VH-VL binders against q0atu2. Designs and how they scored, part 340

Target 1, 119 residues: q0atu2
Amino acid sequence: MLDKKARIRTSREYRNVFEKGKRLSGRFLIIYYVENALDNNRFGFITNKKIGMAVIRNRIKRQLRAIVREYQGQVKNKHDIVLVARAGIGKSSFEGMEKDYIAIMKKAGLFARNANKID
Short names: E, the ipSAE of ESMFold2; O, the ipSAE of OpenDDE; V2, 0.75 times the mean of E and O plus 0.25 times the DockQ between their complexes.

## First folded at step 16 (VH-VL)

Design b82 (framework fv_ivicentamab_arm2)
Fold by ESMFold2-Fast, scan of step 16:
Structure b82 (fold): chain C 119 residues (1-119), chain A 119 residues (1-119), chain B 110 residues (1-110)
Amino acid sequence: as target 1 above (119 residues)
Amino acid sequence: EVQLVESGGGLVQPGGSLRLSCAASGFTLSSYGMNWVRQAPGKGLEWVSIIYEGGYTDYASWAKGRFTISRDNSKNTLYLQMNSLRAEDTAVYYCARGSEYEPYYFDLWGQGTLVTVSS
Amino acid sequence: AYDMTQSPSTLSASVGDRVTITCQASQSIDSYLAWYQQKPGKAPKLLIHKASDLESGVPSRFKGSGSGTEFTLTISSLQPDDFATYYCQQYDNYGYPELTFGGGTKVEIK
């Protein structure tokens, strides 16, 4: 479970990320992200009915929160980030979701990177 | 003035190598996903490669292993290293900036540089 | 990779005409489609993204519509400056991008 301070909670806050944020798609996840005026990161999570029944959607949401929490220390500060689970995520392993998350965050430039690294 | 200017095109023998450059001015290259798109004479557009804000890269399946996209942030310049060139690689190569919102559609293009692969 | 079929490949029109260009995706791409205009000897210019969002500075006579697998670009009251080749481009992907363009539609003077 993420700290309440690190969670996007209101519909207005979600709308802000969707309207003003950047979008980047992965195999199982899409992220929307925007810099915020706070001193911390906030995360939101969206799972829809195409994933499966409530039990499956709740498991996915729990697993995504665990992945986000595990990699918190690598995320650049001052961002609101919403993770949207794609329809195929229900068939993925935990490792598969984790790898997808890492790949997307690296592409987005939201993980720490060497300043002179090429490719 | 926001601009992209390509250079390095020319006549190359089959099997040869060539490096294209794309100089950006008026904006910071490292803050965007940057792309190469090509167009064979009289033909349509074909996506080649992307380098993401975070420095990760992706390639069209036919380009993987032969072409390498890179950037030098200190020079604000994008590169495309092309190896094992074939007649089918003959095209105008465009440097294209991914949108601030999503790197996969292109809101700024250079003038293009012609690469001709023939003996 | 998504096949993008654009039609017609060529159309002849007169100034003042309303022209429509269609683009079909082999699978649903939601609304992740862009339209570009290219004039001879020049780089493409972005007209529309997200199927219907007009770029700043693009005349309002250009309109994009559609979602899923079928999309259209409409030019109302065609102007001399609009004779060009138009390309659609899908940018929906599942982790490994294979961005694809339509074959192009050349809008010629009648």
Scores: ipSAE 0.786, ipTM 0.899, lowest interface PAE 0.9, mean pLDDT 91

Design b83 (framework fv_ivicentamab_arm2)
Fold by ESMFold2-Fast, scan of step 16:
Structure b83 (fold): chain C 119 residues (1-119), chain A 119 residues (1-119), chain B 110 residues (1-110)
Amino acid sequence: as target 1 above (119 residues)
Amino acid sequence: EVQLVESGGGLVQPGGSLRLSCAASGFTLSSYGMNWVRQAPGKGLEWVSIIYEGGYTDYASWAKGRFTISRDNSKNTLYLQMNSLRAEDTAVYYCARGSEYEPYYFDLWGQGTLVTVSS
Amino acid sequence: AYDMTQSPSTLSASVGDRVTITCQASQSIESYLAWYQQKPGKAPKLLIHKASSLESGVPSRFKGSGSGTEFTLTISSLQPDDFATYYCQQYDNYGYPELTFGGGTKVEIK
């Protein structure tokens, strides 16, 4: 589970990431990311109506949080990162989303070391 | 002033190989997504390859297996290794810097280097 | 890969004219479209990104508009240094990045 401290919570914080951050896209995910002035990473998640019904969007959001938690130790510190699910993500497998996340994080230079699956 | 300068173009035989260089000045190349874009004489622009800030690479489908993008951070220089060259690879090759905010549109270009594939 | 179609391929205009160039994507790219200007013998120059965001140093007579599949570059009050070839480029890379350019529009003196 992501700690409260590791969550982007306010509209102002989301707006900051979108306005000042870098954008990188994968097949199923887009990330926006910016260095923060804190000593930890914070994550945000966006699953819009283009994906499908609430049941599907909630499943995707839970799966993305699980993936982020799993690879949390590999992410370079001091970043605010927002994951935006693309319309096609609803047809992806869990493994497909995981591979896309790893690829996009490596492209961004946000992994401090090789991505290894943690518990 | 920020600048990109390509070199290494010239005449090569079909089936041959050539390595292009792109020297960056006024900025740190590894902090950006860097691209190669080509233009055949009298024709339009065609994207070739990208190396992302994190060192990951992607290629146009027709370039996969024949072209390799790389960088040398100590020399602040981008490279394109081209193998198995064909007449249709004849073009001016441009080094292009992805935007500070996303690597997919190009805010700085070199002057280009001409590659001619001919007997 | 998203096909990008520009029209017209060639356009003749006079100084002071209003010029309109259209770019159509084969499927929605939202607003992930850039416009470039290329003068003979020179590298392309970025004019606009995100369909309508004008680059620093680009004259205000250049305007981009559109979203989804249909985009327009407008040059109001055409100047002598605007005679060039213009390219649109989509950068909504779905799957492996397949960045694609339109075929170009050459703006010639009438």
Scores: ipSAE 0.575, ipTM 0.859, lowest interface PAE 1.7, mean pLDDT 89

Design b84 (framework fv_ivicentamab_arm2)
Fold by ESMFold2-Fast, scan of step 16:
Structure b84 (fold): chain C 119 residues (1-119), chain A 119 residues (1-119), chain B 110 residues (1-110)
Amino acid sequence: as target 1 above (119 residues)
Amino acid sequence: EVQLVESGGGLVQPGGSLRLSCAASGFTLSSYGMNWVRQAPGKGLEWVSIIYEGGYTDYASWAKGRFTISRDNSKNTLYLQMNSLRAEDTAVYYCARGSEYEPYYFDLWGQGTLVTVSS
Amino acid sequence: AYDMTQSPSTLSASVGDRVTITCQASQSIYSYLAWYQQKPGKAPKLLIHKASSLESGVPSRFKGSGSGTEFTLTISSLQPDDFATYYCQQYDNYGYPELTFGGGTKVEIK
């Protein structure tokens, strides 16, 4: 699980990212992202009912949090980032979700140069 | 004043190569997703390629392997290298800026540069 | 890639007419659709994004509506400046952007 300060927690904070942020689509994920005025990054996760039953949505959410946690040190500081799972994500592998996340973050320019080289 | 100006179009023989340029002024090109869109004489619009803020690229399936999108941040200029040109590549080529919020719809266009592929 | 079918391909209209252009996607694109206006010899101009969001400086007589697979652009009272070709463009893709334009609708003087 991500540290409390690295999580977007309130409806107002999610709304701010959706309203003011940039959007980038991947195969299984959409990210919305905006620069924040904090000294750290914050992540949010949305898995809607179109994905499937609660057991599937909960699995996807856990896997996305694990992916974000694994790569958190590579993300450019001072961003609020919301990951929205697309309907087809339920049939993806963990590796598929991870590759999609990395690709989107690189397209967005959110991975630091050293992180991109390590990948 | 924000502006995109294309150049480099002209007459080229089938099988030949051509490099198009798009000079940006009034904004920083590397902060946006930048696109090429073409239009054959009397025909509709056709998307060619994108270079994302992070420097990664995507292409229309028919363009992949023949066309290469790139940018020079020091010159604030976008390029399209076109190889193995065919008569059906004859078109006005537009440089188009993706929106600040999403790189996939285009809020600024250049005037276009005509590429004619003919013997 | 999503096929985008735009109709009609050409329509004749008079100043003051209400004009409706339709754009159909082969699969749901939610609301990820833009509309452009193009005058002869000029680059396209963005009118609407996200199906219904009017761009700054675009007259209020232009209205976009729809979601999923069926979209419309309506010009409530056609003006002389509106005789042009209009294009829809989908931008909902699954990681491999195939940004697809409709075939265009030419609005010409009756």
Scores: ipSAE 0.458, ipTM 0.850, lowest interface PAE 2.0, mean pLDDT 89

Design b85 (framework fv_ivicentamab_arm2; at its last look DockQ between E and O 0.56; V2 from the best seeds 0.68)
Fold by ESMFold2-Fast, scan of step 16:
Structure b85 (fold): chain C 119 residues (1-119), chain A 119 residues (1-119), chain B 110 residues (1-110)
Amino acid sequence: as target 1 above (119 residues)
Amino acid sequence: EVQLVESGGGLVQPGGSLRLSCAASGFTLSSYGMNWVRQAPGKGLEWVSIIYEGGYTDYASWAKGRFTISRDNSKNTLYLQMNSLRAEDTAVYYCARGSEYEPYYFDLWGQGTLVTVSS
Amino acid sequence: AYDMTQSPSTLSASVGDRVTITCQASQSISSYLAWYQQKPGKAPKLLIHKASSLESGVPSRFKGSGSGTEFTLTISSLQPDDFATYYCQQYDNYGYPELTFGGGTKVEIK
């Protein structure tokens, strides 16, 4: 689980990321990201009804949080990042979501220098 | 003044190679997704390649394996290495900056450099 | 790659006319479409992104509309400076971008 301080919590904070942030699309994920004025990263997660039933959306959200937690040490500090799951994510494997996350974060320049080995 | 200036175009024989340069001034290339877009004489626009903020690259399917996009951050310059050139590659090649918010639409363009592939 | 069909290919108009250019995507691209203006011998200039968002400095007579597969660029009162070729460009993708432009619409003097 991500520490509470590492989570985007309020509608206002989500709105700030969507309005001011950069957008980058992956196969199963879209990220919106913006530099923050804090000393830490914060993550938000959005799974909409196009993905499927609540049970599927809740599974996806849990898996995305696990992926983010696993790689949080590689993410450049001082960013608010929102992950939006695309409609097709429900058919993805955990590995597929993880690979997509890594690819997008690398494209965005959000991974530390040594993370450039995958692509 | 924010500007992109292309160079390196010219006449080349089929099967030959050519490297295009794009010098940026007034902004930092590495903070943006940078693109090459071409336009054959009297024809429309065609996207060639992108290099993302993080240094990852993507190509149009027809360009993959023949063209290589790269940048030199110390020189604030973007490059396009073109190999195995064909008559169909004859075009004005534009350097184009992806938007601050989304790398896939282009808010700044150079004036272009003409590449003619002919015997 | 999404095929982008632009119509008409050529349009003759007079100053003060309302002109409409259409762009059709072969499959839904949501609102991820940009419009560009290109004058002879010049690089394209971005007019609109996200189907309807005007770029800074672009006159309000330019309006973009549409979503999904059908998009329109309208110039409400054509000015002399508006005679140019206009291109739409889709930028929806699923991780591997295949950005595509429409074939262009040349707006020329009647």
Scores: ipSAE 0.816, ipTM 0.910, lowest interface PAE 0.7, mean pLDDT 92
Fold by OpenDDE, look of step 17:
Structure b85 (fold): chain C 119 residues (1-119), chain A 119 residues (1-119), chain B 110 residues (1-110)
Amino acid sequence: as target 1 above (119 residues)
Amino acid sequence: EVQLVESGGGLVQPGGSLRLSCAASGFTLSSYGMNWVRQAPGKGLEWVSIIYEGGYTDYASWAKGRFTISRDNSKNTLYLQMNSLRAEDTAVYYCARGSEYEPYYFDLWGQGTLVTVSS
Amino acid sequence: AYDMTQSPSTLSASVGDRVTITCQASQSISSYLAWYQQKPGKAPKLLIHKASSLESGVPSRFKGSGSGTEFTLTISSLQPDDFATYYCQQYDNYGYPELTFGGGTKVEIK
């Protein structure tokens, strides 16, 4: 689990990311990201009912948190990043999600230059 | 003034290669998703490729393997390397800037450069 | 890639007319649709994004509407400067790297 400090928690924080942030799309994920005034990154996760039943949504959320946690140290600092799961993510493998996440983060240029990324 | 200026178009034989350039001014090209869009004479618009802010690249399915998008940040210039050119590649090629918020729609276009593939 | 179908392909109208152009997507693209205007020998110009959001400087007579698979561009009162070809473009496509345009609608003077 991500540290509390590394999570977007309030509606206002989410709204700020959606209104002022940039949007990038992947196969399974959409990310919204914006610079923050902190010394750390914060992540938010959204899994809508279109993803599936609550059990599925929770599974997806856990998997996304695991992916984000794994690469957290490689992400450029001072960003709020919201991950929105797309409808097809429920049928994807963990590796597929990870690959999609990495691709989107590369699109955004949010990985540090020395990041060990999957090609 | 913010603008894009394409160059490099011309006549080329089938099977030949050509590299197009797009010089940006008034803004930092690498801060945006940059696209190539082409238009055959008397026809509609067709998306070719994108290079995202992070340097990640995507291509139309038909363009993969023959076209390569790149940029030189020091020159603030976008490129499109075209190989194994075919008659059906004849078109005006536009470079187009993706929106600041998402790179998938284009708020700035160059004047275009004509590529003619013919024997 | 998602197919975008515009209708009509050609539209003849007079100044002052209400003009309606339709764009249909083969699959739902939510509201991720843009409209462009292109005049002969010129590059396209972005008019609308997110299906209904007007770009800065675009006259209010232009209106975009729709969501899912059906979209409409309406010119409430056609002006001489509006005779051009219009294109819709989807930018959802479930995140696949395929951006697609409609076939275009040429608005010409009657």
Scores: ipSAE 0.831, ipTM 0.932, lowest interface PAE 0.5, mean pLDDT 94
Fold by ESMFold2, look of step 17:
Structure b85 (fold): chain C 119 residues (1-119), chain A 119 residues (1-119), chain B 110 residues (1-110)
Amino acid sequence: as target 1 above (119 residues)
Amino acid sequence: EVQLVESGGGLVQPGGSLRLSCAASGFTLSSYGMNWVRQAPGKGLEWVSIIYEGGYTDYASWAKGRFTISRDNSKNTLYLQMNSLRAEDTAVYYCARGSEYEPYYFDLWGQGTLVTVSS
Amino acid sequence: AYDMTQSPSTLSASVGDRVTITCQASQSISSYLAWYQQKPGKAPKLLIHKASSLESGVPSRFKGSGSGTEFTLTISSLQPDDFATYYCQQYDNYGYPELTFGGGTKVEIK
C-alpha cells in the first residue's frame, strides 16, 4: 500500500526530480529518480493525454500504482521516483508494464538486493 | 582528478581472446552507466556495450555472445572480455562514462587501447 | 533502427570562418543528440548533449540546434583549436539501446 508520505504531491517536488534526477527509459515507461533527504521513498505517476482517452489513462495509472505497491519493499530507500507512461503504453498488457518496470528498476540499481560481480 | 585509463590491448590472432581493463579514478564507477566504444583505424565510432548502475548489461547485436562487459567495484575497474576475435574487431577501444543524467551519452573518455587482430 | 547521416564528410575552412555541420536522422530522435570533437590520436570530447545543451568548459562559439530529424553544430568563428573531426550521436532509447554515431565531419585548414 502506497502511504501518503510515499507520494510525490507538489509541482515543486515533481520539478525537482525532473531537473536534478537521472532518467532511464524502457519500452513503455520512463523513470526519473533522485536521492531525497527523507527516511523513505516517494513515488509519482504521469500519464500524458496523448496515450489515450481518460478511461485508458486511468487504467494505466491504476496498474502502475499496483505494480509499484507490489515491489516497493524492494526499492532502496531515500529516493524520489517518477514514472512517466510513454506513448503506446495503452496497448500494453499489465504483465508487459510490470516486466518493463522491473527491468528499468534493476538497471537503475534501485532494487536493494542487486548483486554486481566479475564474470 | 577524474579519469579513465584503459589497458590490455595488443596483438592477437583470429579466434583468440583478450581482456581489456579500464581503471577509474576520482569517481565511483558503479554510480554511472559505463560503456565501451570502439574505433577502427581511420574510421568512425561504434558503440559496443554498457553496464548499468545496477550491474545489468546490454550489447550491440554483433558483440553479444562474443564480448562480456563486467566490473569489479572493489578495484573501481571496468572490463571487456573479448572472445572469438576477428580481423574486423581491430580498433582502438575506449571506455566511456555515461553522463550524470543519462547513461547513453558520454562525458568522460579514456585514452583508448589498441587491439590488433591479425594472422 | 536509426540511420545517422552526417554532412559534409570533410570541410575546408579558415580561422575566423563560420562553420556549419549537419546531422540527419532517418526517424525522429526528438532532441536526444550529442556532439563530440575528436583530434588525431585523442579520445572524443563531449561538446553538446540534448541537441543544444553546451557542456561545461566548452567555448560559447559552439552552438547546437535542431530537433526531430535535422540537427546542426555551428562554430561561429573558427579558431586554430577547432580543427578536428566532429561526430553526432543519437541516444533516443526505447529500452533497446542502438547508440549510433554519424560518420564524422573532418574540419581541415584551407
Scores: ipSAE 0.619, ipTM 0.866, lowest interface PAE 1.4, mean pLDDT 90
ESMFold2 (binder alone), look of step 17: mean pLDDT 92; pTM 0.949

Design b86 (framework fv_ivicentamab_arm2)
Fold by ESMFold2-Fast, scan of step 16:
Structure b86 (fold): chain C 119 residues (1-119), chain A 119 residues (1-119), chain B 110 residues (1-110)
Amino acid sequence: as target 1 above (119 residues)
Amino acid sequence: EVQLVESGGGLVQPGGSLRLSCAASGFTLSSYGMNWVRQAPGKGLEWVSIIYEGGYTDYASWAKGRFTISRDNSKNTLYLQMNSLRAEDTAVYYCARGSEYEPYYFDLWGQGTLVTVSS
Amino acid sequence: AYDMTQSPSTLSASVGDRVTITCQASQSIDDYLAWYQQKPGKAPKLLIHKASSLESGVPSRFKGSGSGTEFTLTISSLQPDDFATYYCQQYDNYGYPELTFGGGTKVEIK
């Protein structure tokens, strides 16, 4: 799980990322991201009813947090990043979500190019 | 003053190669997604390729394998290497800057450089 | 790839007229649509992004509207500088960009 310091917690903080941040879309995920004034990264997660029932949305949220945690050491510091799950994510595998996340983060320039790559 | 200036266009025979350059001034290319867009004489606009902030690239399906987008950060210059040119590649080629919020719409364009593929 | 159909291809108008240009996507693109203006021999100029967000320095007579598959660019009181070709462009994608432009609408003097 992500430490509480690494989580975006307030509606104001989410709004800041959506209003000021850059957007980049993937197959199953959209990220919004903006540089913060902190020395650490913070992540937010959005799963809406378009994805499915609460059981599915909760599973997706847990899986996304696990993916973010696994790769947090490869993410450039000082960013607030919000992951928004797209409607089709409910039919995705864990590996599918993971590959999509990595691809988006690399395009955004948020993933160090020298980090261990996943093909 | 922010500007993009293309160069390198000219007459080339079918099957030939040509490299286009796009010199940026007034901003840092590597901080944006940069694009090439072309327009055949008397026709509409057609997207060619993008290089993202992170250095990764994507191409129109017809361009993949023939065209290569790249940048030289030390020269603040974008390139398009075009190989195996065909008559239907005849067009004005524009260098276009993706917006700071999203790289897929273009808030700054160069004047364009004409590429003519003919024998 | 999303086909973008723009209509009309050409329209004739007089200064002071209200001009309407439509753009139709083959499937929903939410509001990820931009509008550009291109004058003969010049590069395109961005007018609107996100279907309705006017770019800085663009006159307020230009308005974008629509969502999903049908979009409209309206010029409420045509000025001499507005005789140009207009293009819509979709930028909704699912991890591989397939950016597509409409065929263009030429606004010419009546």
Scores: ipSAE 0.784, ipTM 0.901, lowest interface PAE 0.8, mean pLDDT 91

Design b87 (framework fv_ivicentamab_arm2)
Fold by ESMFold2-Fast, scan of step 16:
Structure b87 (fold): chain C 119 residues (1-119), chain A 119 residues (1-119), chain B 110 residues (1-110)
Amino acid sequence: as target 1 above (119 residues)
Amino acid sequence: EVQLVESGGGLVQPGGSLRLSCAASGFTLSSYGMNWVRQAPGKGLEWVSIIYEGGYTDYASWAKGRFTISRDNSKNTLYLQMNSLRAEDTAVYYCARGSEYEPYYFDLWGQGTLVTVSS
Amino acid sequence: AYDMTQSPSTLSASVGDRVTITCQASQSIDTYLAWYQQKPGKAPKLLIHKASSLESGVPSRFKGSGSGTEFTLTISSLQPDDFATYYCQQYDNYGYPELTFGGGTKVEIK
């Protein structure tokens, strides 16, 4: 569940992630991410008008929040992460968005990965 | 001071294999996306492969199945295993560090190592 | 998918000249373009990222501009140290990177 504490809320907080954070692009999503000084992760979501009408943008935003919530326990703590939906996301399935999120987070080193033990 | 030093280049017959090494100094290699970029004699630059901070990899379409990028964090060293080499693979191979902000443009390069594929 | 066409392939200039190098993408890449300088026998050096962001330590006479499909690198007053080959590189990707460089522009003494 995305508690209020787990959400990026202010324009200033979003600007901090964009200006200081790392960027990594996926097929349907771009993430911007930076380590924070808090005890928890915070997530932000951006869906711009290029995606489509408000109804579509609101559906995408709800689906992205559901995906983030589902995988929240696998994310390295103490990060501010902003998900930016790309223009083509409106044509994606829920599964497609989920797969893209997992791939990006693993590349970024933000997800626990299945790493073989070092002998 | 930060530095990348490649080694392992040389003459190899078509169909043969070579492993290139890139030793990093002055920074922790695993904290960056690391890349291989090649340049055929007298020609332009061509991207080969990336290993992301999270340990995942991507390859140029022509390199898939023949080339493998890897790293050894304990030795702070990047590798490129090249198999089934062709005359067209003749090039200087550069180790290149992706920027701290996004891994797809390169702010530090090694001196390069020459690979010649000839019968 | 992104072909990068760089022009001219060679450029003859004198010290003090204003030189402009053009890079054309076959599809829009927003501003995700870098410029590199390469001297004979040496590795490339990053000059500019995100089309117009000058790297630390790079002289202010180097300027990048453009977005979408047309980009330029301008050297406002060419210095002896600037005779080199210049490459643009696109890095706009959709999860599976195919990073593409332009063919290069050699800036040589007139």
Scores: ipSAE 0.798, ipTM 0.903, lowest interface PAE 0.8, mean pLDDT 91

